# VHH binders against Dopamine receptor-interacting protein 1 (Dorip1): the designs that were tried, part 8

Target 1, 310 residues: Dopamine receptor-interacting protein 1 (Dorip1), of Mus musculus (Mouse) (q4kl13)
Amino acid sequence: MKTLFEEIKASIKNNYNQDRSFWRPVLPWGGVFTIKAGRKAVSCTPLYVEIRLKNTCTIDGFLMLLYVILNENESFPRELSLHFGREFVDCFLYLMDTYSFTTVKLLWIWDKMEKQQYKSEVHKASLVIDLFGNEHDNFTKNLENLMSTIQGSYCSNWHCPTRVQEDQQRTISINPPQEIPHGNLIRLAVDELFCSKIELCEERGCGGLREFSQRVFCHGAPPFVVLNMQHWKPEDLAYVPYYLDLSDHKYLLEGATLFNKEEHHYSAAFQIDGHWMHYDGLRNVNLILLNKPPEFLLLSSLVYIRATEK

## First folded at step 24 (VHH; from n4 with T104R)

Design aa3
Fold by ESMFold2, look of step 25:
Structure aa3 (fold): chain B 310 residues (1-310), chain A 119 residues (1-119)
Amino acid sequence: as target 1 above (310 residues)
Amino acid sequence: EVQLVESGGGLVQPGGSLRLSCAASGFTFSHYGMSWVRQAPGKGLEWVATISPSGGITDYVDSVKGRFTISRDNAKKSLYLQMNSLRAEDTAVYYCAKGWTPGRYFDYRGQGTLVTVSS
């Protein structure tokens, strides 16, 4: 009668200096949904008897993270309902808590993805939906209203052809700093994107100074943010900050997604009550309590949650 | 939470002057550009003026250039609008806004302060 989240929390109560697995598979890679008589086909005219999902690792880690986030604070389901819709949030939690994992992936595909974002094809009386690709195209792009930001700037030269600029970003992508080769590179990259600053105007022949305002969230500070980090090398990732200040809101490291380029496979890591877990949908035992924080050498994205205000 | 509290409005004759104030709290005031916007009765929202985080750069809608002056005091976390040579067309509720808003982006808008310019 316990929720999945309550079962996971119960399994981490033993704090040993060794890895410990969760006893049930969670969000296994792929999935099969059998269509009962009387249901209509979801996306095509030809009749089929099942829906088969493949290459779902491009959404699985984030679906796991979303589940954890929705359980971290009693207000987050309400707040996230403003962005995802209440029906989606309620259904998502119910499906996760009843281990209906193929169905929760279909919920994401039908409710949050456009048909052009995935390939589908009928093969041997199965509708095959293939999520091959990357996490940005299949998941984080569909969060654009949640994480939209804007930053305005002005050049001091009245004659500057681009005197006023407004830079709106629909997601948060950060790049390694080019000028400062060591230290906390992630914090520096976040500051470069968000902080107010005065710089020499980049417009050719202008000669003025450009002043930037602090970047702000277009829809208020969200319960969580995703930093897309696809251009980072392992040597750049020595220091992952556990805290960030984004537009006067404190954010705490919740987790990450990881990408193995050789296998073209995503996994995830996240923490519950300060204990780190690793999730990999391809493994038979796919949710493991770690004895120490993960190494972020294969980092794809970082996920932060908004701290309680004090 | 962010709070912006406008004051200084009132009834004034054409050609007169008023100084509006906005007290800010709940954010690091000096990190953000600030704006004044206004709404005449039955009309849409109009951007009036913008000032950079440092106070060193300002911009104004054409109809108020030379008559209005935006300023800020980062130590007092306050934004100001000095309005001179007021005209009937300036009659509106004036709002303080956080961020650079030469368009119609408004967040954390206060209650506003009414300015009435009539004979």
Scores: ipSAE 0.496, ipTM 0.807, lowest interface PAE 1.8, mean pLDDT 84
Fold by ESMFold2, fold request of step 26:
Structure aa3 (fold): chain B 310 residues (1-310), chain A 119 residues (1-119)
Amino acid sequence: as target 1 above (310 residues)
Amino acid sequence: EVQLVESGGGLVQPGGSLRLSCAASGFTFSHYGMSWVRQAPGKGLEWVATISPSGGITDYVDSVKGRFTISRDNAKKSLYLQMNSLRAEDTAVYYCAKGWTPGRYFDYRGQGTLVTVSS
């Protein structure tokens, strides 16, 4: 079976030339979907409705990454069906593999986003859906069933008003460490969120010690995780780890999304069989094989996939 | 791959004692709080006791306070429950669980060990 993923891999393998691009645009920014809405078999007057998408870069990079992830391991479509639904995963792969890119964006919008997450307006015969905003509001927020984690803690003081605490996070957002001038800052930030620890209880008047268990995934270790990195500066990113341990599961760097603040535009980078690709829906040639791993100067999110077990 | 293997259950008269053990593997044992949970015939799971990753903090359901003692040996990756002054209502299958707060996130995968308290 000839899938889009197989064609991308073939393009990488078969091209030792300076031509570093895939032959066909993937997930072009925006999109137009034409609807013929009519049941007048007697009349020759068709009814046409058009759906026009704009500012879709807030989902396009992650849709591309999701497609790559679903093709990385034979088990991932079944595992991710538990979180996204079987019909969604099947339809998503089919639409990507048939180059039905506006339709796959509509699948995400209608199946995974709530109406308040986007703006829409009918203008003449066209429904205009505007995804202006950020990747969190339009994509990663809808991953909470996959990305949810919890960390439990107990205070040593029996009388602590909050002796037992559970901290649940719906997404994985990490912040640059304060006053740490160098090192693997991303790993340190991940550890600060996930690792077990003992610290002075912050409850007023308590005086006890609070012990935290290691943070765990609420629904088991997912096939991929997204680290939201929106507060990081280029100087913080001297080292992006290719490998993370999360809750005793090994994760490997699959890719990233990038955000250009001046243009308010997202793009993505990811790897297939060790070869880095750059995706940018605004380019006419929008999927390009990179000569070397990307510099993550404009980092918005990091995406890691669960390593295959032996 | 998390594995939890419980042992030490059996038949005992009321007032007797048993010591349960749990051998853990497949995760960094010392980083997680651990718990014992139990399931009496025809009932749902009940949390029994919890111990912190370091072993320094413990907590118990009221019905077992003063009678049961949870402990751990991080070097041996083992969790224990010393059960004294056993009562008929303690009859249950006891499970070792990865997780240490009451609620929905206990990970128990063992076969459990049956404790029967009967004359």
Scores: ipSAE 0.539, ipTM 0.837, lowest interface PAE 1.8, mean pLDDT 84
Fold by ESMFold2, fold request of step 26:
Structure aa3 (fold): chain B 310 residues (1-310), chain A 119 residues (1-119)
Amino acid sequence: as target 1 above (310 residues)
Amino acid sequence: EVQLVESGGGLVQPGGSLRLSCAASGFTFSHYGMSWVRQAPGKGLEWVATISPSGGITDYVDSVKGRFTISRDNAKKSLYLQMNSLRAEDTAVYYCAKGWTPGRYFDYRGQGTLVTVSS
């Protein structure tokens, strides 16, 4: 049986040459994809099948950011093709550029998500796919081939039961410090995860010192990095670092995803032409200029892009 | 670009000594654990020794314990391997590597330095 990915590829070859010079693609919330069954002309009532997408805010902000990132540098489509697959990147860009918004979301759902990551139900000739939930479960967890890191450590006590440790992380989660340190809390928390350090060994009764090497990316430094920031407070938005060094690579702030606790709704902020914009697919005007940090929104993710080499 | 340049290999009789050096550039040397790995003729890579970023912790494969000493000089961005009481089975091309836990994520980029132990 032919997959949706294969059907999307076929549609790309047949739907070229759109005029896109006056509009930027901006994803709306949700979507409907209509499948018509009327190719066989027998005197029977044909059936229509549609696919309805609900609560897509858990992927929409990241899909917008991915589109912005792929257009930041001419080399990024090639680099990201190593991680997502060439056909995915080509299909994604084509579908975004031709405003095929429901189809691009289906590309992500069926090509990159596992069935257990979303709810689906066939109801009255409709397949309803409901992405209600956590954006990290629905998007970031599917970036393991890009985000995986590893850090090795040794304890100075030769008899330590865990003398050699390797800490492998499939995504990058940054937690607030347990103590209240003076200074930039986000940068300190990133350094706690990534930097070389010496600490007292936490093994009970050991008493040795544990030394960590710098954390490294398992598949090389990616074109972009997503930091999972779910435990941070709204006031921390004012202290987001514009620049990070990760594993000897320079990274620059590209955007953030935000969570409205009252609405249980995700949005995003990112730069277009040097201006910070707020994207919210649920609103009539779904892309607006930001003049100040948005109030009453929780930080969900920070997105950094690798600085270009000169 | 990460560069690792090994030197100090040569021909030596059994029981002899050699000191290998590795000059590192293109990364923050003091932030990474470093290792020596070797490849004997017709065999795969074998981890030999590891040293922590500070130099305070070392570890060795059992076959070289007590005979080899790994060290580093972070100011000179250099890694060293002092090899004493050499045996024929130590004959190999030796590489320095960025990375320090056995069996995972060694980044070896140099041409290596050949050590031959024979009568």
Scores: ipSAE 0.533, ipTM 0.836, lowest interface PAE 1.7, mean pLDDT 80
Fold by OpenDDE, look of step 24:
Structure aa3 (fold): chain B 310 residues (1-310), chain A 119 residues (1-119)
Amino acid sequence: as target 1 above (310 residues)
Amino acid sequence: EVQLVESGGGLVQPGGSLRLSCAASGFTFSHYGMSWVRQAPGKGLEWVATISPSGGITDYVDSVKGRFTISRDNAKKSLYLQMNSLRAEDTAVYYCAKGWTPGRYFDYRGQGTLVTVSS
């Protein structure tokens, strides 16, 4: 049996001029999905007879993107295994390859439930898990340790009470600039956050100059970066950069989560072998080969993958 | 790959002077603060000095203030530590380190150069 990844690749290579789409198992994107937990089934808690999942679209999108990212880059599983554990990564990939999406979700949810990342309610012998949330809570937060950054700063004024400062961030918010400069706003925002700079020290009005170091990743450059775009206006997302330079590393756009405002659900876009795919679990034809990169209207997240140093 | 190569260490008498150098490669040197750290025999790693990316701001551990001077040449991708009035307590392996934080965080350091202050 071909893996999901292999099937996707095969679909891309198939010169079907007319309809470059194919159907895959539909994931529960927005409704209530009841999972009966057997003794041998992956469950959040072995004590519950039934697990009910609500609003699964956000996590489904992330899991799909994660799967694609891991399969496109052979080194990434190893890198991620250092943080998530090898067993988890291997199990994740295996389950995804075998189309055990529900099991994958449960595996993920179980791990995250222990961390209290999801809202849950117990009703009789059923556990109801509401997976509704933002990109940060569902995915980015889980990578906070991997993507933690640090930046130091010094004030030129010896009498500055905060002469030496350290900014540690587990999560980085890249916000749109207040003023719309000409150019790539996302890139500018990223550069503003990561690049060294000198500013007037505003701390207690000391009047000194504060110099910031380049922001660096605490654990080295991560294999991928997820930009949370929830605070960006659609008009600000007219242009999405295909590459980002972060701390002397180049990252390439490989995926995105998209929000459908009308249907109130998420979909995923991702690149495989140079082609963009769109996955929407609520559609009958839920995987579509795109002729061009997707228009990132109502973008929820951008996923950049570290370029492999050839 | 980030590389930091220290040089200039040696044996010096108390009250003497020594200048350490560090050659950096594998990263945009001018974007990063740089530091010197040292490890005395039987002791832990100790932060010594830090210099801002532009070189305009420096900071020192109290014990070396007035005696040591950290400097850099961004064009040459080099870091320096001028050590004057050396004391026996300054005996240590000195490391060039990439990074600077109030917590004396750095992500890379060189192999170090030994400074021995002895009569």
Scores: ipSAE 0.030, ipTM 0.444, lowest interface PAE 3.5, mean pLDDT 75

Design aa3
Fold by OpenDDE, fold request of step 26:
Structure aa3 (fold): chain B 310 residues (1-310), chain A 119 residues (1-119)
Amino acid sequence: as target 1 above (310 residues)
Amino acid sequence: EVQLVESGGGLVQPGGSLRLSCAASGFTFSHYGMSWVRQAPGKGLEWVATISPSGGITDYVDSVKGRFTISRDNAKKSLYLQMNSLRAEDTAVYYCAKGWTPGRYFDYRGQGTLVTVSS
């Protein structure tokens, strides 16, 4: 039985395995993750696939991934240190190495809340909420700094009052056009967000052409990215690209998260042999085929891991 | 890894011309605006010129307008600065920089090439 860390490592190292039969869910914090399929498993039904997850917390999953990536890639610690500070990264790694997983999680939340998101008076309450959900507010927003991007643009009209502009985004939000056939919708949307382009300047009366540079990460390419797809339906998972090229970096799909509107918690989605599975550790029946998800489940995020350059 | 290597600097007389080159690697050159910046002795970093990814948009600091021309060859991943009618005040180390926002920190610049304008 592969340990959680081994599984994560395998996931990261298998950058070239185009024949992956499945995408991994958000991995549990300090727990066990196992996916077993029989040799003749033609279907991803629970009868033929065994999956063990301790939980489906996105915070746990991301932190675990972060830990493994930091250990496997020599450049990541430095990159993250630039953003989070060296001490933070070192402390994070130390605590993970000592199996202080809960402490790591708490410190992560606390650090981010204290510095950027919440007043100190609400920290305790926020942490309590984390036990039951609301990961979006408590965690997702804290990823904004890591995934922040900026795109510069220049107008051809020298009289343009906004000749030079920068657009900074805290998240990678993908808004699929409703009118475009679904073939590569996500990729197209990503390209629209990230790629250089020339457009008519939107300034009133300008009439100039505005040229955009490629969008770049503000703090360097993060080890993982989460695409915000709040407006997407679970059915849209069928069109999820395996990889994304973001700002000169390649990212590989790792999994997806679904948001429960009623309970305000995330659950995991992963693909096995082309079929999406839904895992919710908070449910008794925690693994189901994602063919027709309930209406209260919304596709929230796609998780991609940066490919390691060999 | 992003690399920018400037070349073409040297000693030139006032009124002379010089062409600087920058070889870029480690990123998709054609997707980024590029700039030339310079640092004169005893002075801070000064923006000189910018060119858009396609090359369709160029901009210059006022002091070099009409004298300097920024250009690029995306196929060769190269940035150029044609400097004409050089003046003593143009003496500086010239850097190729990734990015194009004037007045802001550039994400990356090379080691620079020295341009000396002197009689």
Scores: ipSAE 0.167, ipTM 0.608, lowest interface PAE 2.6, mean pLDDT 73
Fold by ESMFold2, fold request of step 26:
Structure aa3 (fold): chain B 310 residues (1-310), chain A 119 residues (1-119)
Amino acid sequence: as target 1 above (310 residues)
Amino acid sequence: EVQLVESGGGLVQPGGSLRLSCAASGFTFSHYGMSWVRQAPGKGLEWVATISPSGGITDYVDSVKGRFTISRDNAKKSLYLQMNSLRAEDTAVYYCAKGWTPGRYFDYRGQGTLVTVSS
């Protein structure tokens, strides 16, 4: 039997008609998990016989992207196991490949989310888990150590009261450059965060020069990074780079998540073998092959993977 | 892939001198602060010296200050440690590291070079 990833790839290759859709729904919005009765059944308090998931679009796009990422390179499952745990990675892949989509969402919720990050209650013998909210809170926040970076600096003035400084960040936080209104603002903002530089020391009365080393990843260069783009204006996003250099590591655009404010709904787009696909868990046909790269007007996140070129 | 290759270690009498070298490849050498760290027998890693990306700023652990000099040649992608007035307590395996602020985030990958200071 073929993995889900192999079936998606086969669908891309075998597109002889005008229907550009994958024939089987993947990771549908929401879900119901039925608690199976039997000789090993376990009673619960409060008492319920099923678990219902609602408003799961805040994790669905990223779960789809994570699945694609884990299949992009044979080393990524082992590398991501260092951050997520081997049991999680193995179980995630197994559940995705056996089409156990509600169960894989429960895996994320129970293994990676804190109880305070979601609402749950028992209603009419169902445990209802509601993931209404923000993608960053429900998914990206639970990756914080994956993308941790540090940048050190020294002031040339031996007597500077803050001579040695370290700036640690758990996410890759970038802002549009204020004084450059055009061009590839994302690359410029990434370079401003990461690059080595020399500038006047900002300590009052110091007068020295502060030299920054290039920013580095605290746990090695991760298999993927997420740029939180929800506060960037559409005019700042005229050019989305397909390639980034992050601390001497080549990263390639793998995908994006998109947010429709009117529907309060997230979707995703990603590449498989250079072909762009759109994923939307609310649609009956929820995985569609695109004829061109997606528009990035309602961008929530950009996802880049570490290049594995020899 | 980051490669750091240390050399220049050996056996020396107390009061003697050695010059350590580190050949770097696989990263943009001039963009990073660099350090020497050492590991004495039966002890953990100790930061020894740090140099800024440009070479304009250096810092040393107190026990080697005035005796050791860190330097770099960005054109040759090389890091150096001139060690003078060596003492028995300087005996250690010395590693070249990518990273530069004391106490944190040293990326060392070489096998190191052994310095033995003995009568």
Scores: ipSAE 0.539, ipTM 0.845, lowest interface PAE 1.6, mean pLDDT 85
Fold by OpenDDE, look of step 25:
Structure aa3 (fold): chain B 310 residues (1-310), chain A 119 residues (1-119)
Amino acid sequence: as target 1 above (310 residues)
Amino acid sequence: EVQLVESGGGLVQPGGSLRLSCAASGFTFSHYGMSWVRQAPGKGLEWVATISPSGGITDYVDSVKGRFTISRDNAKKSLYLQMNSLRAEDTAVYYCAKGWTPGRYFDYRGQGTLVTVSS
């Protein structure tokens, strides 16, 4: 039996002349739809695939994104396995390939997560995903924890009231600069955020010199990173990098969530068999080939996956 | 791959001195604050000392102030802990840690080196 992904791929004709330098998919976490391709219908090479929506849970979006990334990226399964366990990845892929998405979700909840939560103790951070009930909140919390970063702050004044003795933990948020410098804006912003720096503490009411350590992931480099891009303008999308260097790890762009301002809903873009595809579950033709980045959509988030360490 | 390798541990009498070393690789050493942490038998992990990326700022747990000195050589990608006036309560496995702050977080730690202070 052909896998869902294989069937989708079979429906896409490769076009090497297209510009591939734009967005990969992140399903909207504010309203994700289950994607189902009909097994009997994909025998030709259309430029689009019809996907049926079965569920609208945010977890569905994550699962679909994960599935796509795992099938498209050869190294990501290993990276993810290091954090969540190989069994998790293998079981997930098997279920997604064998059963309907709804069934997979149910099986996951009932068979694998009988206690209403999946616990991963492989990673330093305990990842508990509740796929039923408070699944969204739990997912968000776990994601935040996974992608949290810390930066130490030291002031030369030992009595500095603003000296940071506790780890500053937060998710990665990239804000556009006020002025457009030459170069990759997002990369520059990331560098500014992550690199060590020395500042005068006087800005904080102290006469000492403040040194900031390089920002690091508090639980080690995660298998993927999500950048919040809500404050970025459409015209700034031209500056989105395909690669990010974070805490001495390289990350590759794999997905993006998009927001339709006019219709007030989220969509996703991702690559299938060398083509960038746009998925909009609210449209009749909900998966279409993109020849260029869509101009009418706003960027909501970017998802990067960690590159294989050589 | 991030690697931290501690050395210099051993048996020492009370009042003695030891110098611990940590060799770091797999990351840009000079960009990160580094720390020493220790774990005494039957106790949890305890922060000992931290040094800023440049080495200009150091901090110590109260119990070791005046006795221990943390230092680093960024060119050699090495972290050091000079321990003087050692006490029995200093007995522990000492770990080199990347990204540790007094607030309880670090990315990596080495395998550790055992320091035993006993008469």
Scores: ipSAE 0.000, ipTM 0.260, lowest interface PAE 12.8, mean pLDDT 64
Fold by OpenDDE, fold request of step 26:
Structure aa3 (fold): chain B 310 residues (1-310), chain A 119 residues (1-119)
Amino acid sequence: as target 1 above (310 residues)
Amino acid sequence: EVQLVESGGGLVQPGGSLRLSCAASGFTFSHYGMSWVRQAPGKGLEWVATISPSGGITDYVDSVKGRFTISRDNAKKSLYLQMNSLRAEDTAVYYCAKGWTPGRYFDYRGQGTLVTVSS
């Protein structure tokens, strides 16, 4: 049986010269999951508890990206298993390949998301889980163990009260520069976060120099990283780097998530076999080939995967 | 792959001197703070010295101040520890370590080199 990934690849090949769009029931927006609760008692009628998912666009795009990423490199499932557990990864892949997308969403919500992260209401006989909000809160936050970094620094002043410091970040947060330098702003921002540097110590009255070591991942180089781009102006995103150097590892652009301001929903873009695809779970044709960058969408995130060591 | 290979250890009399070397590979050496750590028999790992990426900042554990000097050659991707006025309590396996993070002062370390100070 062909995997979803293989099916998508085949579809791309077959439709490339014809219709650059195809419909696949890939991670539809929302979803209904029915749980059969067996009453041992008098009524042989199974009680069904319905779980309704709303506004799943905050995770749908990322889930699709995750699936693509895990299929791009044979080692990535194993590596991710170290963080998420083998059962999760295996189940995730299996469910995706069997087109059990609603179950995948539930798997993510239940296994990776803290119960308090989502608004849930019981309406009559249905549990409604509303994932309305920021996709970074609903998805990227759950990758903190994967993407956490630490940077050490020393002050040259022996008497500095904060002579030895470490800065731990749970996610990769980069900010646009105040002055728009010439060049790749994203790369510069990443370098500012990751690279070694010497700065004046900020400690009042210190006057010493603070030297930073290169930032490193707390749990080894992850198979992929997510950059939160929500704070970037569109004009600053004219150039997106195809690769990033992070802690002596090369990462390649694999995908992005996008936000539609008019419709207030998220979508995703990703590369398969050198072709850019756009996934939008709210559309009937939810997967299309991209010939150009999507217009009128705001960049929400960039996703990079670790390059395979040749 | 990160590799750190220590050398220069051996048997020395009290008051003697040794120079340890560490050859680094598999990462951009000049971008990282480096450290020496040691493990005495029956004891845990102890931080000994650290040096900033540029070499401009050094720090030492109190017990070795004035006796040990940490240095680096970024061009040669090498870390050094000059140990003078050695004492019996300096007996340990010495490790070259990548990093200088407080509380977790290294990310990687080599196989170590044994320094024995004995009469």
Scores: ipSAE 0.581, ipTM 0.827, lowest interface PAE 0.8, mean pLDDT 87

